Miniprotein binders against a7ua95r516to809. Designs and how they scored, part 136

Target 1, 294 residues: a7ua95r516to809
Amino acid sequence: ASLSLLSISDLVPDLQFIFFWMSNAIEILYFIQQKSPAYMQTIELMDDKAGSKESLLSATISANEEAMTILEEVIMYTFQQCVYYITKTLYVVLPGLLDCNPFGTEPSSEQCRRAAGVCVCAVCVMPEAVRRVVSVFQTTSDLLQQYQVHSEIQSQMFAYLFFFTNVSLFNQLIDKGPARGWFQRSRVLQIQASVKILLDWAKGAGHNHLAQKFFAKFCSTVTILASPPQQLSQMSWKALCAEHPSLKPVQLHRILTQYQLMAELGPLPIWQPSSEDEAYIYRTVDLLESFENH
Below, E stands for the ipSAE of ESMFold2; O stands for the ipSAE of OpenDDE; V2 stands for 0.75 times the mean of E and O plus 0.25 times the DockQ between their complexes.

## First folded at step 8 (miniprotein)

Design ja43 (at its last look DockQ between E and O 0.70; V2 from the best seeds 0.00; counts 0 for: pae E 3.3 > 1.5)
Fold by ESMFold2-Fast, scan of step 8:
Structure ja43 (fold): chain B 294 residues (1-294), chain A 86 residues (1-86)
Amino acid sequence: as target 1 above (294 residues)
Amino acid sequence: SDEALEMAEDALRMIEEAQRLAEQGNHEEAIRLLLEAVEIAARSGDPYLIAKVALTAIVIALQTGDEDVIRRAEEVLRRARELMRS
């Protein structure tokens, strides 16, 4: 499908069309919700005029049911189309975030902190791969604002986009990371800095709560992988589970195993799973996250 | 009132007529009729009639590939939104 080759900019006219119709359908829905109770009350207060009241009430109930059914279908359809095209674009650009270097050279700890913070500023050039991802989120925000889409729908859209991004990045890192060298410390620090740029964008856009909620799994993964060996070696399995509740035991075990291999630390007994978690890890085949909420 | 009921009946008739015209492929005349119907719908005091005009315009726009028809449908929606916000 050629749609996956298009940049977000190339999709803007089609997205504007879909956002326009979605916005109008939402406005109609809210108008009916606001006006319907008063109108129904007006009918209920009418004297029974030769059966006219009963016929009008029946017609009004039918009109409400018809309007609600069609509006909900149109809103759902247009919302799903918007997220489909946006996430299709995200899926193409997200792997680049795991390969890019926001520091331009091999980073020191000082360079990592400064570059990560400064890249959010308009004066600083962020890596092309990060810019592409940010551009998708910014374009979505701009379209929601342009068509004055209600804040609840805006929140639902970014919740889904952040959920999708988190699952995509987590699955890419876990599945392909070992072969791509993404678990190596220098690469992890680059990934952490790139993710920080996305989180800082979300905070600036007013979506900090959603970003914290929906990026939790990937952020936990990167935080563990970026931890100094001395610090991580002092943490028990229980402490890691408590600090990173978004990670399933099988996921945490895989991450820690890869950390040992890449850091060349050798076997460390401090990351021994509990008996219950060990049994779960042993029988569990599902390592990767699903893109479906239900 | 009797006047409001008559206006509601007129608006509904016009909307149904516009839907039939659209089904026949006469989108231009359907949109013209909807633009007239939305004013009558607003005066009827029936919020479902304003919604039905707007929704009919959305359906016509989604079914057509004609840029001119889409632009005309947008005019109906703009007017409906103005009346809904008033």
Scores: ipSAE 0.372, ipTM 0.770, lowest interface PAE 2.1, mean pLDDT 80
Fold by ESMFold2, look of step 8:
Structure ja43 (fold): chain B 294 residues (1-294), chain A 86 residues (1-86)
Amino acid sequence: as target 1 above (294 residues)
Amino acid sequence: SDEALEMAEDALRMIEEAQRLAEQGNHEEAIRLLLEAVEIAARSGDPYLIAKVALTAIVIALQTGDEDVIRRAEEVLRRARELMRS
């Protein structure tokens, strides 16, 4: 299959290979750190003859520096390769979150309607687009646990994956939203419900703080767009900035402009940027986020 | 102590030879030499030499396309891990 149709299940063997070698490299790092003080002390207690002690100490320090440099490069390389494969899969499945209807497909499934009694799938059904994203995260989590990858590295992995997810969803919503009708209130509520499922997964998986941190920009956008018109119209620009610090002035301005259009609140701008922010609301170079900020 | 220094020197020479073999594409010979070197490195008491053996095996496994070499690199790592627990 092409890269555009890549499934996480197709990548599991490659990820298993990389995680195995990454976890081993990390273990070697901690072994050196654990044993280094005792070995250095052994050299210090050695009888020095013809300068052999100083020579051995210097060689040991040099060997340690060389090993640590190579080891850090291996760990970084394997980490980047894991991220590369996983984010290629995420890139393919994430757009579906913006197009799916978590309300429309669950109650009407043919199998659920044919059950005369309780329909378990009507209660437990996850939209296919959301399931594909959750499957990527769950598979990643399962592999990290299977290979006993150190918890700090697991956290760094999910920090990057959530960062990537946020950038992908935010950029698509902002860039393609007008043409795709994604700023309509009914669509925003569907998007909000789909993202809620993803956030619930992150909370249950023990990554709530990372998800809150790295999804902030996209979640702020959806929260603003989902707000009732009467309530949002009464909020000042400064109050919105304070409530949504993750949004740049150009981003907040664009979101509010689209909100006003879709809520049919007339052409006259409702929200007045502060004089400080006015210089930045038209910086279109700052509108979309970079995937390389990490 | 003098025996440990000689073993450390021997292990280092073997590791450096394995690295040369790997650069020449002789991955099978490199891995066989690493499996021998890990035992000598462990007896030397130098933790950096065990780590260098394991690291060299990891680098070979990441660079090779040969499944047999990968499996032998796993054997080197399994042995290194066992020796690190001692």
Scores: ipSAE 0.198, ipTM 0.682, lowest interface PAE 3.3, mean pLDDT 81
Fold by OpenDDE base, look of step 8:
Structure ja43 (fold): chain B 294 residues (1-294), chain A 86 residues (1-86)
Amino acid sequence: as target 1 above (294 residues)
Amino acid sequence: SDEALEMAEDALRMIEEAQRLAEQGNHEEAIRLLLEAVEIAARSGDPYLIAKVALTAIVIALQTGDEDVIRRAEEVLRRARELMRS
């Protein structure tokens, strides 16, 4: 199927299979970890009949280590596969978020299956582009819960998905934003509102801290761009750096430069990078975020 | 008890045979043995044997392309999980 037609719903059967194995492997791993010490103690308390005890202990230890290694490999593999499939679906739907007008009356095409009528749930009232993104995360959450995946693994998965989403949105905004008009105040406000809906969902889903952490860069960018010129022009480079620590100097400089162009502001000495940051603002390699450093 | 030890030994032999069969590509027979082994493992009172059965079922499921074998492996896993929670 072309990537353009790939929906999270199409991947649910494959994801279900992977989540099943992941969940089982995790549960078995924890079982071994919890029961092995007690079992070893039981063996240690047995009468040493002709050195059989030491041999049995050694064999048990070795077998447990092997089992744990295999289980860890299965967990890692299945985790990676889940992330791979889910991020593919995100890749398809995320660009729509930047073009979304959340203030428009877009007809909700998808009726919530839970309601006999027009569902007015928080997801159903979302703009279509936002709903598509939320649907990926919600489906992921539902699957994780369905298979009772350990909370730590759930957190790691959402951390990565939020990371991926932030990198994708940030890079698109920085790279294509000027050409697409996403730096225009009206468009920025739309983006800000769309992201707020996503963050509100994440909060409702119990992932508020992770969302705040991993969306910080994109949110900072949008916040700066949404700021009125009168307000932003009064903020020094140092103040902006302090308020938006998630942004690298090169990123902040790029955002301010594009903001200046869009707002038709003359050169603002107050936005001049510090002498300490001056060398860093030219590191264009650091402008876009990498997907590999997570 | 001597009986529990005998059951543990039997379960272990069955698991080892299942592993051998799986290595030979006979996943169907391997998983059938595991369905029996999980119950014997449970009766032995050795929690490690239950985990070993479950692990072996996972390995078989990941190696096989046969949907029926996968389904039976899932059954082994479900049963193992039930026994681990008891």
Scores: ipSAE 0.317, ipTM 0.751, lowest interface PAE 1.4, mean pLDDT 89
ESMFold2 (binder alone), look of step 8: mean pLDDT 88; pTM 0.872

Design ja44 (at its last look DockQ between E and O 0.56; V2 from the best seeds 0.57)
Fold by OpenDDE base, look of step 8:
Order: sequence, then C-alpha cells, then structure tokens
Structure ja44 (fold): chain B 294 residues (1-294), chain A 89 residues (1-89)
Amino acid sequence: as target 1 above (294 residues)
Amino acid sequence: SDEAERMAEDARRMIEEAQRLAEQGNHEEAIRLLLEAAEIAARSGDPYLIAKVALTAIVIALQTGDEDVIRRAEEVLRRAKELLRSEEG
C-alpha cells in the first residue's frame, strides 16, 4: 500500500495484537519480580536434610533470571514494533501539520457529524491536518488503556512518540522551511497555532510534562520565528541562548540567520555569537536532530 | 513433598519440550503440551513454572502465523494467569 494511504486505523488490528502480548508479558514480569523474594525465602526455610537446598535455590535463581531476560526481550520487541507502526503513520501525517492553516474554514470531520449531528468536541473542531496527528496519539492512548499497559511503558511510549514528532517537525522546518515559506511570520503563526492545539491535547491526555520536554526544540524555534522583529532584535545572543536552552548554538544561529533574511534586517551585532559559541555555530552536523539519540 | 517435586520436574520437562517444539516450528504441538504443563505446574505448587508456561505461550504467539495457534496460546495464557491468581489467595 502507498505510504500516503496508510492510516492509524488500518494498523489497529496489528497494534491490538502486539499490545495484548506486551501487556501480558509485563504482567508476568511483575508477578515474577514480586513473588521471587518470598519464594526464595520459602526455599531457604526448607530443611537442609538432603543438601539439595543450595542446588534448588541456585537452580531457581537461574531459572528466574532466564525468565526475566526473555520477558524483557519480549517487552522490548513488542514495544519496538508498536513504535515502528505508530511512527510510520506519524511520518505520513506530520508534514501536513506544517502546511496547515488552522484559521481557515476547514470542514469538520465527517465521522463525528454522522453520529450525533454537529459535534463540537475538541477533536472535531480541529483542523484536519492537526486532527490526523492527534488521531494517531489518541488511538495509541486508547489502545494502551484498553490493554491496561503499565503506566511506565505508556510514559515511555509517549516520550518516544513526542521525541519523534519533535525531531521530524524540527528537521523539516529547518531544512525545508525557507524554501516552503514556513519562516514567513504569517505561516509561522499558523504553525504555532497548530502546535498549540496538539500541546493542548497532550495536556488534556495527561502528558503535559512529556510534551513540554520533548517538543522544546520545535516550540523554541517556532517561538523565535513568531516573535516580532522589534522584539527579537532587542534580544542578545546570550539572552536567546538562555531563553531557549534546548537549541544548540548552530541551530539558534541558523534560525536567526534565516529570520534576518526573511525580515530583511541588516546585520545585528547583538545577535553575534559569544566567543565561546563561535566554534560551535559552524558544526553543521549538529544542525538537524538525530532519531538515534533517544 | 516427593510428589510435588516429581510434578515440578515433569512440568519443567514438558515446558522445555514445548520450547524445543516451538523452536522447530511445531507450534501446535508446543501449545498443546503447554496446556497440560500448566495444570501440572499448578499442582506442583511452583508458581514460577506456571509463569514459564505463560512466557512460552507468549513467545509462541509472537512467532507463529497460525491464527488457531494464537488462539490456543491465548487460552494457555488465560489459564496460567488464573492458576497464578489462585495461588495468591
């Protein structure tokens, strides 16, 4: 199937299968972890009449360790499969977020309209491009809840998905932004509004801290680009570094350079990198975010 | 008891054989054996053997492409979880 036609709904059966087995593997893992001390104590309290106690204990420990290792592998495997499928769908829908005009009259989702008339739920009033992204996250959340996946695993899942989303959006904005006109203030404001809707959803879903943490680079970039020239031109390099600590010097320098070009500003000495950062602003290898650092 | 130890040993051997069968691609026979092993493991009083049955069922379910085997693996898992819960009470 063309990647362009892949929706999260098409992957739900596969994800359900994986989440089922992942959740059960986690449950069994916790069972073993919780019962292991008591069971070992029971063996330790057995009469040592046959000298077999030590051997039994050793065998039990070894068997437990093996089982734990296999369970961890299963959990890791299933987790990775889930991430793979979900990120594949995100890859398809995320570019639409940057091109989205949330201020336009886009028709509300047909799906909610059919059931109860004009649905005014937060999702139904979202721009289509934003709704598609939110739908991926919502479906993921619903499945995690349906299968009662442990909260830590849920947190890790969303951490990675937000990380992936941030990297994808940030890299696209930095790489393609100038050519696509995404650095134009009007377009930046559209992007800012779209991202706000996504962040509001994440907040409502209980993932506010994770969203703030993992979207920091993209949000910082958008915030800088959305700033009026009169305001931004009064901020020094040092002040901008302090305000946007998630940005590397090379990234900040690129953003400011493109901003300067877009806003037709002359050279701004106040934006000159510090002597400490001067060596780093030329590290183009650090310009784009890597997907491997998570 | 000597009987419980024998049952534990039998269950262990059955699980190991099920694992071997699964590795050979004989998932159907592996799952059948695991169902029997679960009951023997429960009677032995060793909850770790029951957990190992559940684990083996999970592994088979993830490796097999056969829907019937998957369904049976779910049944093994369900039964194993029931037995584990019964020992906690």
Scores: ipSAE 0.546, ipTM 0.846, lowest interface PAE 1.0, mean pLDDT 88
Fold by ESMFold2, look of step 8:
Structure ja44 (fold): chain B 294 residues (1-294), chain A 89 residues (1-89)
Amino acid sequence: as target 1 above (294 residues)
Amino acid sequence: SDEAERMAEDARRMIEEAQRLAEQGNHEEAIRLLLEAAEIAARSGDPYLIAKVALTAIVIALQTGDEDVIRRAEEVLRRAKELLRSEEG
């Protein structure tokens, strides 16, 4: 089957190959940095016979610049290849987060059936949909650590993966949410709990700051939908914008109007956009987010 | 010295030729040339040229898909690291 290649486990050999060469490029950088001061000092201390010292310094600077150019190319290429493979698997598994129930026991889970006989607790198992997403992140983290990839590159990798996750979940929620029943209170609470598991993973992995930054748009949306309708109806447009700065006016307006419909609060808009935002609430081109971060 | 400067120029030209060969798809010839260039770069005394050899081999390994070329690129990388270490102390 064509989908077997999209499993993160099936991509491990390809990712190992990429990380091996990336880590070796970083090791070469380490050798250069360790040797550079001593080599430059030996050139500076040599006699300037017929201008050979100045010529050697110029050639050395040029060679260093050329090597750094290749290193940057290697890092950029390997980074792009990793995110290409990993996001293909994320694209397949992320939609399941919006449909799963983290509060219920997994009916087809053999471990859950055994635990239910002795311990009736939904927290004994992780929903399969959540487990699949966590597995992608955990496998990526394990590989980066295994190959001793520099922490800055690891952070950039997870920044991009969290960005991708946020865009994918947000776009699906906005685009398909009303028709799929994802705006219903019980479903929103389930989505909130599922995302909480991802946020907890990110915190435990040392990426809490990145998760807080890059999940902001999706989390703001879920927070609004999880709020009691009466409390939201008492808030002004300006107050809602201030509480949810990650949401564009068109996005905030769409979420509020769909929430009003699901809460059966009547057809007349409750929230009055400011005059400066009024031009933006109809910009449908800005409703969905781009995966390319322009 | 004059000899070190000549060796550095020779190594640079060999590395550029290897990069051109790799862009043309001649990865086997590019890797062979890089192994030779590593030794000339080491005699120039310029560690940045040895590093450039290693990094070029890494680029070829990432692009080729040919197991034999990848194995040879690993050999170039191993040799370049040995040469970089021999310039310590």
Scores: ipSAE 0.596, ipTM 0.874, lowest interface PAE 1.0, mean pLDDT 82
Fold by ESMFold2-Fast, scan of step 8:
Structure ja44 (fold): chain B 294 residues (1-294), chain A 89 residues (1-89)
Amino acid sequence: as target 1 above (294 residues)
Amino acid sequence: SDEAERMAEDARRMIEEAQRLAEQGNHEEAIRLLLEAAEIAARSGDPYLIAKVALTAIVIALQTGDEDVIRRAEEVLRRAKELLRSEEG
């Protein structure tokens, strides 16, 4: 199956296989943690005539170290395989989010509200592009629950998936946004609304803290681009840097330059970095984010 | 030199031999030996040895594309988990 035809449902059998073995490895860790203190205590209380206690302690420590090494390798391997399959699917569906309009063609009801001249429906039907992304996250959550994977591993999984999603969306918006018209205010408001659906899903799934942490860069970007000119022009460069600490100076400068062009704020930039910031901006080559998780 | 110490040493050697057989592609014999090693490991009283049997079976299952080998690895894992649970209550 090619990447363009890959859906999360096509990967469910492979993911079930990997999650099955991962969950069993984690369960073995649980048994080790439960039994090891009592076993070690029985050894420590033994009479050490003829060196039998020292020999048994040495052998037990070696067995524990070997078991923990295999366990770590199994958990890391299975975690990496799951991440590989899930992110491969996410990579295909994420670009659709940037072209998505979550507002109904004719959104007319008592449940609709206005935000900066845009009507947002309280019970908006999830668009296809957003549904495809949410489906990947929901299927992952369902599989983690089905195989009773420990909450800590579940948190690490979603931390990485949110990290990947943030990097992918940010890079696409920064790199292709100007040519695709994504930096236009109306398009940014659509993107912001679509991302809100993902964030609302994450909150409902118990991952609000992770979503706030790992989507910070992309959220800062769309917040700036969605800001009214009168509001944004009142902020200094230093104030904008303080308000959006997740953005590197070169990234913030790029975003503001595009905002100025779209909003027709005049022939000269309103926001100018200091001489110190200018040197930093022009020295760095890190405009786009790396997918490598540190 | 009591019985438990002897069982622990025997289990350790059996697990090492099973790992060697798996590396050589002899998954069937490796699994057979792991199932035997699980019983000896349980008699040693050492939970780390039982865990090592289970984890080695998981590694074999993840490395193989053979459904029969996977099925037998699941049997080893099931038995090892039973042995680990036997001291719960």
Scores: ipSAE 0.674, ipTM 0.900, lowest interface PAE 0.8, mean pLDDT 82
ESMFold2 (binder alone), look of step 8: mean pLDDT 83; pTM 0.808

Design ja45
Fold by ESMFold2-Fast, scan of step 8:
Structure ja45 (fold): chain B 294 residues (1-294), chain A 86 residues (1-86)
Amino acid sequence: as target 1 above (294 residues)
Amino acid sequence: SDEAERMAEDARRMIEEAQRLAEQGNHEEAIRLLLEAAEIAARSGDPYLIAKVALTAIVIALQTGNPDVIRRAEEVLRRAKELMRS
């Protein structure tokens, strides 16, 4: 219950602690990588005194193995802790993105304008629900920058956060969408606009490639649902599958079925897979996506 | 070389003792010993020993809920990093 009231700001002190120690562990890894070759050379150039060189070499190999084991454990532990806190916050705020209207005027935009003097109008119209999601990503980016976390670790963290966001949004839309009215055309266009705000943030933050990769499934879903009936009716099942390779056949079938149920007045062809395609649909993996990522 | 080898052995023994003390909850003595071990590790010329001091401090900080222990572990880490740069 109290979890739904948590903002990313409430977690900043805990995240700062974890990022600090993770950053230092990564720095130690870098130190070992830089110093190890030179140290190994000094051992190799040592005179063969009975057992002396062999003992030192053996000890050094053991020391490297132990150091790498501890570093991997520390970096993995701290990374997983950060991801745990951040995704727990995302899970609470993400459903709001599916219910908000980015085309509407936020009353808070007037307060923002008065407080700041002259505000950028485009920023002032961002829905509160979208702003909460963006704040989680921005705070994460700020902390990674503050603690100078290596760019490779930053990329891995945002890859996982985007993966989590994609799976969460997709599962919410597919599972709860029919009951919530999210497949209604006006709502789909609102969802599309909200998602664009997230993608634009990712592009601005230097994560465009990761966003394109990890949001593919949800973006394909929204693109299909936002498509005009005339465009979809002209495509074969095979063509639709080829156009949306991120979607499993069972997922695409569900999306098209929901689209037909929510279509506006007018004749719309019913997409019917062949007997072969139908058998394939029911052979594929479950409708909902797993949060498991390995 | 012989001097450096003795320093390396002393540092290794001290780090192991510091880890044992930390496991027993004697963080005060563990940290004092790690600071002493850091100086000897640096003089040994073995980069793995100074790295081991720093890593031990990180592990202590992550495993403890005590702000004083965390602050002191950070002192060990800062000293180890100074020695790594020199």
Scores: ipSAE 0.664, ipTM 0.906, lowest interface PAE 0.9, mean pLDDT 82
Fold by OpenDDE base, second read of step 9:
Structure ja45 (fold): chain B 294 residues (1-294), chain A 86 residues (1-86)
Amino acid sequence: as target 1 above (294 residues)
Amino acid sequence: SDEAERMAEDARRMIEEAQRLAEQGNHEEAIRLLLEAAEIAARSGDPYLIAKVALTAIVIALQTGNPDVIRRAEEVLRRAKELMRS
């Protein structure tokens, strides 16, 4: 099947399978952790038949360590499988977010039409491209809740998914943005509004801190590009660096250069990098974000 | 008790054999053995053996492509979890 036809709904059965076993593995891990001290104490209180107690204790500790290691491997494996499937779906739907016009009257999705009434829920009123992205996250959230996955694992999953989303959107915007017109003010405002809807969803889902943290780079980029020329032209390189610490010097320089071209601004001495940053603005290897840093 | 210790030893051997069978791809026989081991493990009073039964069932479920084996692994897991709560 072409990647273009893969929806999150198509992956739900596979994800349900993985989440089921992941959740149970976590539960078993927790059980071992909680019962281990009491069981070891029970062994310690047993009558010391010459050398048998120490051997039993050692064997029990070793067996526990082995079981814990295998459980951690199972949890990691199932986690990675979930992330793999979910990120494939995100890869397909994320480009649509950059082309989305949230201010347009897009017809309500067919799925909401099956309910006899006009659903006015926050998801139903979303632009289709935004809704598709939110649907991936919502489905993930619903599955994690359905299988009562431990909160730490839920947080790690959303952290990675937001990281992946930020890297994907940022790299696409930096690499393809000029050619696709995404640096045009009107388009930037559309992107900003679309991202706001996503962030509002994340806030409503209880992931506000994670979203703010992991979307910082993309949000900073969009904020700079959305700034009026009159305002941005008054901000120094140093001020922009301070306001947008998530951006590397090379990234900020690229954004400002493309902004200058788009806005037909002449050279702005105030945007000139500091002598300290001058060497870094030419590090094109650092321009795009890597998926490996997580 | 001497009986509990014998049951623990038997359960341990059964679980180890189930693991070997699973590694060899004989998931069906591994699951059959785990079902028997679960009850013995529970009677032994050793919580680690029950957990090891559950873990082995999880591993088998993730390795097998056989829906019947998966279902039986779920049964083992369910039973192990029941015994963990007792």
Scores: ipSAE 0.669, ipTM 0.902, lowest interface PAE 0.7, mean pLDDT 90

